# Designs tried in a protein design chat: VH-VL binders against b7j9k3. Part 26

Target 1, 255 residues: b7j9k3
Amino acid sequence: MTTEPGDRAWVLHHYPYGDTSLIVELFTRTQGRLGVLAKGARRARSALARIEAGRPLWVRWLGRGELPVLAQAEELGPFLPLNPLQNLSLFYVNELLLRLTQRRDPFPDLFQVYEETIDALCSEPGEGWYLRRFERRLLENLGWAPDLAHCAECGRSPDAASSEHWLYQAAHGVFCRAHAPDAAVAIEAAALVWLRGAMQTRSMPVWNSSLRRCLEQELLVHLGGRPLESRRLLTAYLRRTQPAMTIQKREEHSE
Short names: E, the ipSAE of ESMFold2; O, the ipSAE of OpenDDE; V2, 0.75 times the mean of E and O plus 0.25 times the DockQ between their complexes.

## First folded at step 9 (VH-VL; framework fv_tislelizumab)

Design f4 (at its last look DockQ between E and O 0.58; V2 from the best seeds 0.00; counts 0 for: pae E 2.3 > 2)
Fold by ESMFold2, look of step 9:
Structure f4 (fold): chain C 255 residues (1-255), chain A 121 residues (1-121), chain B 107 residues (1-107)
Amino acid sequence: as target 1 above (255 residues)
Amino acid sequence: QVQLQESGPGLVKPSETLSLTCTVSGGSISDYYVHWIRQPPGKGLEWIGVIYYSGSTNYNPSLKSRVTISKDTSKNQVSLKLSSVTAADTAVYYCARVDYRGSYLEYFDYWGQGTTVTVSS
Amino acid sequence: DIVMTQSPDSLAVSLGERATINCKSSQSVSDYVAWYQQKPGQPPKLLINDASNRATGVPDRFSGSGYGTDFTLTISSLQAEDVAVYYCQQYWSYPYTFGQGTKLEIK
């Protein structure tokens, strides 16, 4: 079989195959998403590192077919235990990649964003800005992100210092108040400017609810109107444990 | 405490313009979004439209050609005008608010008592 | 427009028993659904927002659930004061729309 050089990767998902093996979906730096057969990975003394989501691995695989064999898997970093919210957030990010990307379709910029997202969810508990950044960057990398810099009708640009609300229409872009379409929702001008930038903040943006609604609408266009199981579970968890958190963080960011 | 009260004529003739006022007391209309919702006799609720604290508006497409929502901050009032009325516009009209400082999403946490409008000669 | 369809149109339940009201949207609205209670001669009163978040002052016997297209309002132990018409509402996209209502009665 043809050998490939090693690559940095993350486990997105795995499931049992036969008695001792796994089928593993990897997100790799150089090849994008890759399905592999991890022979003997469930045996007590496997030569492969433990295959878990949320851990960086150095991997090597054999074969160029649809399901190459995982020849090597070594841990590249310390284990960081995840609490339930962090696990649900990771499940969500992984499900987005599984549903919206194809195997062997490389996205090196998205790979970097994925790693930054994992780091942020481990160090900043709670559902936050890093999920909104990941959603936006995913849409950008897949060529589905609308132009947020200009009203789709007149070309006017949002101003972050303005208290003016804009209108967001999934699949169609953003509109100033003068050109509001019938089927749209309000979003803050500052939120649109944030989505165009580095998407970094020291606290949850006050307009996170508006961002969540708009980004979910955009993603659903490409999911064929079928919501993610992970989103349903994450939402259910947040409603049970932190129903007031989003409401209490509505204060404007001063920038 | 904040109070919302609708006022206007109880009877309006067909083809004329219905004009209603929502008066806010105990707070400033600059602090939140104001919506208009109506309920025809024995029927359900219909969203008419919203005016944001900025003065921007959005309307139900079914009514947009006939409806105008405006505000007068000096009187702390929001107005609804609906032109060319017919018997189908007979309803209880409510104003309702969303507290922008508490949520960006538009579910209605406080309603006025409503005002009944009948369209007939 | 997103159509919100409630079932049943009318429901009679004995005191102390569970009442269940369903609301189905014509397309996914995520969890952007509210429930209102309306008693005769009164404006609607918010019970639930975001599909499952109980509004301030609403008794624990009221609960909401659902995500996507199928939503449920549950009253775990019906009390006489719960006789009303109940409405669901989506706020996923303009125009915001309400279900046709469910009339809840005793017995």
Scores: ipSAE 0.538, ipTM 0.793, lowest interface PAE 2.3, mean pLDDT 84
Fold by OpenDDE, look of step 9:
Structure f4 (fold): chain C 255 residues (1-255), chain A 121 residues (1-121), chain B 107 residues (1-107)
Amino acid sequence: as target 1 above (255 residues)
Amino acid sequence: QVQLQESGPGLVKPSETLSLTCTVSGGSISDYYVHWIRQPPGKGLEWIGVIYYSGSTNYNPSLKSRVTISKDTSKNQVSLKLSSVTAADTAVYYCARVDYRGSYLEYFDYWGQGTTVTVSS
Amino acid sequence: DIVMTQSPDSLAVSLGERATINCKSSQSVSDYVAWYQQKPGQPPKLLINDASNRATGVPDRFSGSGYGTDFTLTISSLQAEDVAVYYCQQYWSYPYTFGQGTKLEIK
């Protein structure tokens, strides 16, 4: 039986299989989500006991079936303990991948975004813009991202310099004010321009609520109307631990 | 202290246009969203529409063809116009603001006292 | 439109006892739910936002819970001043919609 080539991987989730083994869900650069059987991983002093979410691994596996055997797992970096917020954020990102991606469907670009998201999670705790970026890139990679550049009715484009609000509707995209549908979320034109762009910089704090709602609604469609538990927990944590928001003044916009 | 006060005619004839004004004090209407909500006698609450700090508006689809919301920043006032009124438009009309903490989540933290409008011949 | 359905329509609870009001949405609204208290001749007063966040100045006996489609407002120990009509509201998407209201009285 020939060994598959090695790949960089992140652990998304693992669960017991029998008395001594684990099934491990990996997110890999070249294979996408990959489920592997980690034999003996539950045994005392197992080298595979280091399989943890949030840690990059070099992995090799045997077999071409749905659940190949994990042959090798090497740590690619030190273990970094995460605080509760970081853990919940990681849990959220991982749950999105677990629920929305298929095994053996590679997304090399998304893999890079995933790693960048993990890095941001560690370096910028409490910030949400990198999660919004991940959400958008996930939708794009899956071919589910709606067009944010044009009103779905008239084709007009949002202008970042405009203070005009647009309307976002899950599965349909954006609408100008004149063509607003019955059910939609208001979002600033500049926020839409950011969201459809490269997103190399953080979003404006004032956009956070709108961005969250828009992306949550879009994701919920693809989740079959079943919300993520991780999102609920993360939101609850943030509400509990963050102080009352400082009153933000409106940005000066030319009317 | 932020205060909202609704004003306008308490009586409107059928087929005429209802016109109300919301005067805001203790804060600028340009900084927040202002909503209109109504409540028929003995009934629940119905969302009418919103005007954003940018001046953009969004209306309840059930009223969209008849509703116009505008603002006068110089007077710190928001206006509601409802055309072609019928007895079904008899209600207490409220203007409300959202999120004094600046999160822009659209729950209503400040309400006017409401103004009663009766549609009758 | 998203329909918000409260239960029960009316509730009588003894002083000092727990009062529970439920609100169900016709579709998932995440945690974008607010609760209001309205007394006769007064506008609604915000009690809870984001399903579980108690608004400023609201007594600790008021609490909200829920996520998705099922939401609950709880008054742990009913006081005389709590007699009012209570409304849930979603702000998940336009148009914003309210529950039909629950009248809370003292038994």
Scores: ipSAE 0.553, ipTM 0.839, lowest interface PAE 1.2, mean pLDDT 90
ESMFold2 (binder alone), look of step 9: mean pLDDT 90; pTM 0.928

Design f5 (at its last look DockQ between E and O 0.46; V2 from the best seeds 0.00; counts 0 for: pae O 2.05 > 2)
Fold by OpenDDE, look of step 9:
Structure f5 (fold): chain C 255 residues (1-255), chain A 121 residues (1-121), chain B 107 residues (1-107)
Amino acid sequence: as target 1 above (255 residues)
Amino acid sequence: QVQLQESGPGLVKPSETLSLTCTVSGGSISDYYVHWIRQPPGKGLEWIGVIYYSGSTNYNPSLKSRVTISKDTSKNQVSLKLSSVTAADTAVYYCARVDYRGSYLEYFDYWGQGTTVTVSS
Amino acid sequence: DIVMTQSPDSLAVSLGERATINCKSSQSVLDYVAWYQQKPGQPPKLLINDASNRATGVPDRFSGSGYGTDFTLTISSLQAEDVAVYYCQQYWSTPYTFGQGTKLEIK
């Protein structure tokens, strides 16, 4: 068995395998999503017991198969306790990667965005733009980003300085008001310009609702119409703890 | 306390233009989306259109060619014009809005009492 | 347009009993569904938003559920003041559309 070089990794998910082992889904910088077999990880006092979501690891594995054996796992940083909202946000991001990426398909750019997203969810008070950014960059990295630069009918481009709204429809792209199809999601011109990646700044909180809707629609297409459990839980949590009006007010004041 | 109040002629002749005004108090129309919704007698609800806080509008495709929504921020009023009316346009007309600002989550927390418009010769 | 279809068109329920109204969308609207109560001579009143979020001031006996295309409004214990017409609405995409309404009466 050849030893693979080490890599920086995050735990996305793990589940029992037999009495003493775990299968661990990792997101790595150079290998992309990687499944490994952590032998003995379920044993008491196992060195591998530190396998958990929310902290970076240095990992080594043996073998070239679908499930190589985890040979080494070292913590690259301390565990940071997460509140329920942060945990749900992490769960959401991880579920997206698990559902939409293939193993052994590296995305170094997305890996960087992932780490930045984790940092943001730990440092910001609530659900915010960093999730929208992750969603956008995920679609971009997977080659699924729609053409948002032009009306699908007339080719006109949205102007970020314009007060116009545009209409978004999954699988069809974006439309100006004059050519808007039925059953389309309204979005501010500036928000749309951000969504296409033409702005190198954070999104405005006021755009969050429209961005969320557009991105949710697009992601759902790629999820085969099967919604995310994490999203359901996250939404339920937000409804319970923060009324929609309160969330909007906070976002407006944070600009 | 946010209040919406519709006003306008209760009777309009066929082929003429229906003109209504929604006066908003307790909040600025510059900060909220204002929608128009109508309800024919004994029937359900039909969304007519919306004017966003930016001034942009979005109309129901079924009425798009006949509908114009505008606003006067100085008076805190939103206007609805519906041209070439027929008996099918007889309805109670409501203006409505969402409770929080800057959202495209467009359900309706606040409603006017409605104004009845009858199209008749 | 997204068509919202309610069932039944009319419902008679005894006081204190459970009332259930269903709403089906012609395509997935995720959880972007609202429910309204309308009494004669009054505008609609918001009961539920986001399929399951009870609006401010709405009694606990009202609840909403569903995701995707199938939605339900439930009144756990019908009260006399609950006699009204109920509407579902999607706000997933324009044009926003309502169900045809369900008339709820006391049996």
Scores: ipSAE 0.350, ipTM 0.777, lowest interface PAE 2.0, mean pLDDT 89
Fold by ESMFold2, look of step 9:
Structure f5 (fold): chain C 255 residues (1-255), chain A 121 residues (1-121), chain B 107 residues (1-107)
Amino acid sequence: as target 1 above (255 residues)
Amino acid sequence: QVQLQESGPGLVKPSETLSLTCTVSGGSISDYYVHWIRQPPGKGLEWIGVIYYSGSTNYNPSLKSRVTISKDTSKNQVSLKLSSVTAADTAVYYCARVDYRGSYLEYFDYWGQGTTVTVSS
Amino acid sequence: DIVMTQSPDSLAVSLGERATINCKSSQSVLDYVAWYQQKPGQPPKLLINDASNRATGVPDRFSGSGYGTDFTLTISSLQAEDVAVYYCQQYWSTPYTFGQGTKLEIK
């Protein structure tokens, strides 16, 4: 009585197990994160699809233990090669899920956001708005997103038309300038309004750096103060290529 | 290019209010975040606070009860007032900027020359 | 407050040799770190932002590295004009804080 129909999934990470097998971390539509044993997946004549990050799969597994066996893995659609920046961005999104979610904890809305994020990542030149949206939606789905609609002291709301700076304090929310807390950083009122909305703007606003710092502060609280390896690598990559990538990124933000 | 110039009294008596002015030339203060930073003799740097182009302020908690930063856009000036001064407030006071049209992050790409303030009877 | 601790407090290096200055934060600041050079009687001058990004007009011999809590400023070939005090600064969270400084001298 252990019938498990197939499920749509994405590979977050894999590593070798024995001579011919993989242990694979999947993000599945119906079960959330799931670790599976892909027996013989490294053999030249494997019946399983090539198991790699950034490729959607149809999967089926057997067993209800801690490490079920992957019985079927079929590619859903064509693989599109990713450039180094796209690969590092994918690693970042996957590492967030690996570090912040539990196995067998379903998040169907987050699964949809993940798929939209990967689609945007594949089509956008360089780092963009979709990472900020993913970070915010992740925090919302996990119940960690602060209220951005009201000052934590007085309840006043930010106004997108205002040039007023607000103050952001990780784990505590946002504050108008009349109620500045002891430890906080500046953020544009327009950035707070953007994070409340649909986040559908394709160009990044000029305040992306301050917005990114605020989201990074919030995420780091829940990461136990231990930064992401993917972010370190992405930062190192951007530094080595920054003259070309930074100019392109800034130009797109201003357009 | 944009220039920053601090001005104010060199000597202030204990318990009085220190008042300094940062005058911006070669640009508008509406294009920059202006910070105040001080350095006691032979010691390191201490961030005092900031005024943003919107007029909002953020202060170091260690000084928040005594400090006011304000601006006068018609004179292109930013002012610092520090009340109830003691000998511990003796320092070189700098104004410094962040270009809001680039990074909004608080690293300072240009500093004024500094003005020395001594608190003594 | 995030404490920025520099080491060493002073450093003597021969002309043309490599100088290395370290900065450690009391908690993670990711890469939100700047480095400044201050010569006697002058204001600080920005050298590095975002831990590793060289500011405009700063010579190639200056480089920065680090992520998280441990940061390094390196001068690959010391010149006489590099004699100064060097400060690291975090801008991860307020209050923004500076290291105590490292005095660099010619041996």
Scores: ipSAE 0.649, ipTM 0.827, lowest interface PAE 1.8, mean pLDDT 84
ESMFold2 (binder alone), look of step 9: mean pLDDT 89; pTM 0.922

Design f6 (at its last look DockQ between E and O 0.53; V2 from the best seeds 0.00; counts 0 for: pae E 2.01 > 2)
Fold by ESMFold2, look of step 9:
Structure f6 (fold): chain C 255 residues (1-255), chain A 121 residues (1-121), chain B 107 residues (1-107)
Amino acid sequence: as target 1 above (255 residues)
Amino acid sequence: QVQLQESGPGLVKPSETLSLTCTVSGGSISDYWVHWIRQPPGKGLEWIGVIYYSGSTNYNPSLKSRVTISKDTSKNQVSLKLSSVTAADTAVYYCARVDYRGSYLEYFDYWGQGTTVTVSS
Amino acid sequence: DIVMTQSPDSLAVSLGERATINCKSSQSVSDYVAWYQQKPGQPPKLLINDASNRATGVPDRFSGSGYGTDFTLTISSLQAEDVAVYYCQQYWSTPYTFGQGTKLEIK
C-alpha cells in the first residue's frame, strides 16, 4: 500500500455504496479524474467533509488499485449554495468530463479552467459565455480543437471587425465563404476570434447561439452522436424560466 | 413593414432556365440573408439555397450544379436561376429571410406569398 | 442529409381537445428545430423556434418540446382555425430539411 500527498479536487459525481459509503468521482489537480471509496461518508458523524458536487476539497487517498480509499477530505473555502440553474450548468460541465476524459489522465490546465468556470457560473448563472469557454478548452486539452486561425482550404484568417460570415464544420475546422463545405454552418468572425483569445466577456454575446451550435457539433463527434442528459435538462429549464428576448446589436464598454 | 414578393413566369418549358425575382419593400436587401425554398404540388418543403448579405451563396447539394442566386441592390431584388428544368421542378417558389437579430440561425420568420412555376411542354 | 420524419401523416382531433404531432430526426439536431403552420394557399408561418420558443404573435395553446432526435408540437385546445398542415424543420446543418408534413383536421 502507498500513501499519496494531498491534492486539490472537486466532486464530479457520487453514488451510494453499501449502507454508509459513497463511490466518488473526483477531478483532481494532479491526477485528473479519480474514483475513490468514501467509507462511512453517509454516516451522520463522518470525519470526512460533506461530499457534494461543486465543493472544493483537499483530499488524500490510500491504495494503488482501481478504487483507492478516500482517507481525508477537507473543505477548501466557504459554503457555495447553488440554485437549480447553477447546479444544472455544473452538472453539464461535470458530465462532459465524465464522458470525455479517462481516470488517472492529468489535465492541469483544464483543472484551472474548470475552477474558473465554477467561479463564473456563480457570478453569472445560466447559459453563459463560460460554458462556451469550457467546451473549447476541453476540446483543446483533449487534442480535438480545430485550428480557428485559418481557413482549412486556403489559410485566410477571420477578422473580428469584418461583418463577413464564416463556416464551421465539426471535425474539419473553419472555412472562408469561398470554401464552404456542404455540412458547414454559418458563424460570426467575431466568435472565431473570441475562441482564439481569452474567451471573457461581460454579457452574453449576440453570437452565443450560433457558437453553441458549432461547439455542440464538435462535442457530438466525440460523444458518439449521443447527446448529454445534463444539456437536455439545462436547456429545458432555461426555456421554462426565461422569456424570449430581442437581442440588440450595440457595442458596450465597461468604463 | 418589410415585405417579400416573388415574381416570374408561371410556365417554363423543360430544359430551359427558370428565372425568378424576390423584391423586398420596406427595407434593403443588403441587410438580410435571403433564402429560396420550394414546395412541389401537394408535397413538403425543400430548401434551395441562401444568399448572405455579403453576396456569397450556399446551395442545397442536390441542386448546386443548376442553381444560381444573386442580388441587385439597385433594384432591391434577389434572383433565383435554375437551369435545365424538368417536371420535377414544378413547385411553388418562396423567398424567405432569416431573422436579422444578429444570430445565424436559419428559421424563417418572414416568407413571401410564393409564386407557382409549372414545367411543361 | 438529416431526415426529419413526422408522425402521424394526418391527425383528426375534436375541437377543444389536445393535438400532438411528433418529429424525429435521423441524427441529433440538439434543439435547433422549428415548427411551421401552413394553411391552403398561404406560405408557411413560423410557430416555434429552438424546439420550444413560441414565435411572436403565436397563441399560447401552441407549445413545442424535445431535444436531440425527438420533438413534439402540442396544441392544448384545438380551435377551428388550427386546421392546417404542420412541418418541422432542422437548422442544425445544411442542407436544412423539413419533415413531410402532418395534416391536422377536426374530428
Scores: ipSAE 0.591, ipTM 0.802, lowest interface PAE 2.0, mean pLDDT 84
Fold by OpenDDE, look of step 9:
Structure f6 (fold): chain C 255 residues (1-255), chain A 121 residues (1-121), chain B 107 residues (1-107)
Amino acid sequence: as target 1 above (255 residues)
Amino acid sequence: QVQLQESGPGLVKPSETLSLTCTVSGGSISDYWVHWIRQPPGKGLEWIGVIYYSGSTNYNPSLKSRVTISKDTSKNQVSLKLSSVTAADTAVYYCARVDYRGSYLEYFDYWGQGTTVTVSS
Amino acid sequence: DIVMTQSPDSLAVSLGERATINCKSSQSVSDYVAWYQQKPGQPPKLLINDASNRATGVPDRFSGSGYGTDFTLTISSLQAEDVAVYYCQQYWSTPYTFGQGTKLEIK
């Protein structure tokens, strides 16, 4: 049995297997989602007891099957305690990967985005732009992201300098004013330009509601119409702790 | 304090065009999304359409071919036109705005008092 | 279109008792649901937005819950002034749609 090369990994989820073992879902740089069998991980004083979400690991595994055996797990950074909001955000991101990706399908770009998202939720708690970025990049990596650069009917492009609202329709993309579909979400042209771009900077707070709704609708299509529990919990938490506190600045426009 | 007030003819003949105006006070219509909603006598509420602050519009598909919403910023008014009316278009017509305090999601925090329109020969 | 179905169509509740109105959507609308109160001769008044957020000035006895397809408006202790028709509304996507309404009366 040849030992696979090591890889950088994050724990997405783990659950009991037998009396002493865990099945661990990892997100790795070179293998994508990887399920591993962590033998003895549930035993007292196990070296594998440090398997937890929210921290990076160096892992090695044995075997090429569906569930190779975890041979090595080393911490690549210190444990940082997360507050409830951060935990829920992590849970949400992890559940997206668990529900929408297949095992052994690597996404190196998405892996980088994942790490950046974790860093952002730690350094900028309460901000949502990095989640929108992750959602969009996930869709892009999976080949499910609709074209945001052109009206699906006429090919007209949103102009960031324009104050026009466009219409977003899940699975179909964006539509200009002249070609509004029956079911859609209104979104600012500038928000679309941000969303289809590199997203290296935070989005405007005023776009958050539109961006959130658009991406949620898109993701829900691929989730088979079954919403995420993590999103429900995150939403409930935000409503409870920040009821109507986020006053968005009125958008000024020139006609 | 933002206020909305609907106005227009209370009686319209079949096949004619219903024309209503929503006058906004206490704020500029350029800062708001203004929606039109109607309620037939003794029935529920039906969303007609919206005009965004950018001037873009979105209509209910069931009425799209007959509805036009526009705005006059100089008068701070939003207009609704519904062509080829029938008895089924008899209703109280409301203009409403979206809450701008915290989010721009399309739930309606300010409503006009409504104006009754009867379609009759 | 997303269909919003309320239940019951009418409800009679004694003063001081709990009133519960349900609203079901034909598909998931997450938490993009609002509740309105309408009294005769008046426009609807916003009570709840985002399924569970009480609007400004709304008494504490009003509460909303739900996520996905099932939503509930609760009045913990019915008052005389609460007699009205109540509507749920989704703003998940256009066209925005309302429930058929629930008439709440005092028993």
Scores: ipSAE 0.812, ipTM 0.912, lowest interface PAE 0.7, mean pLDDT 91
ESMFold2 (binder alone), look of step 9: mean pLDDT 89; pTM 0.919

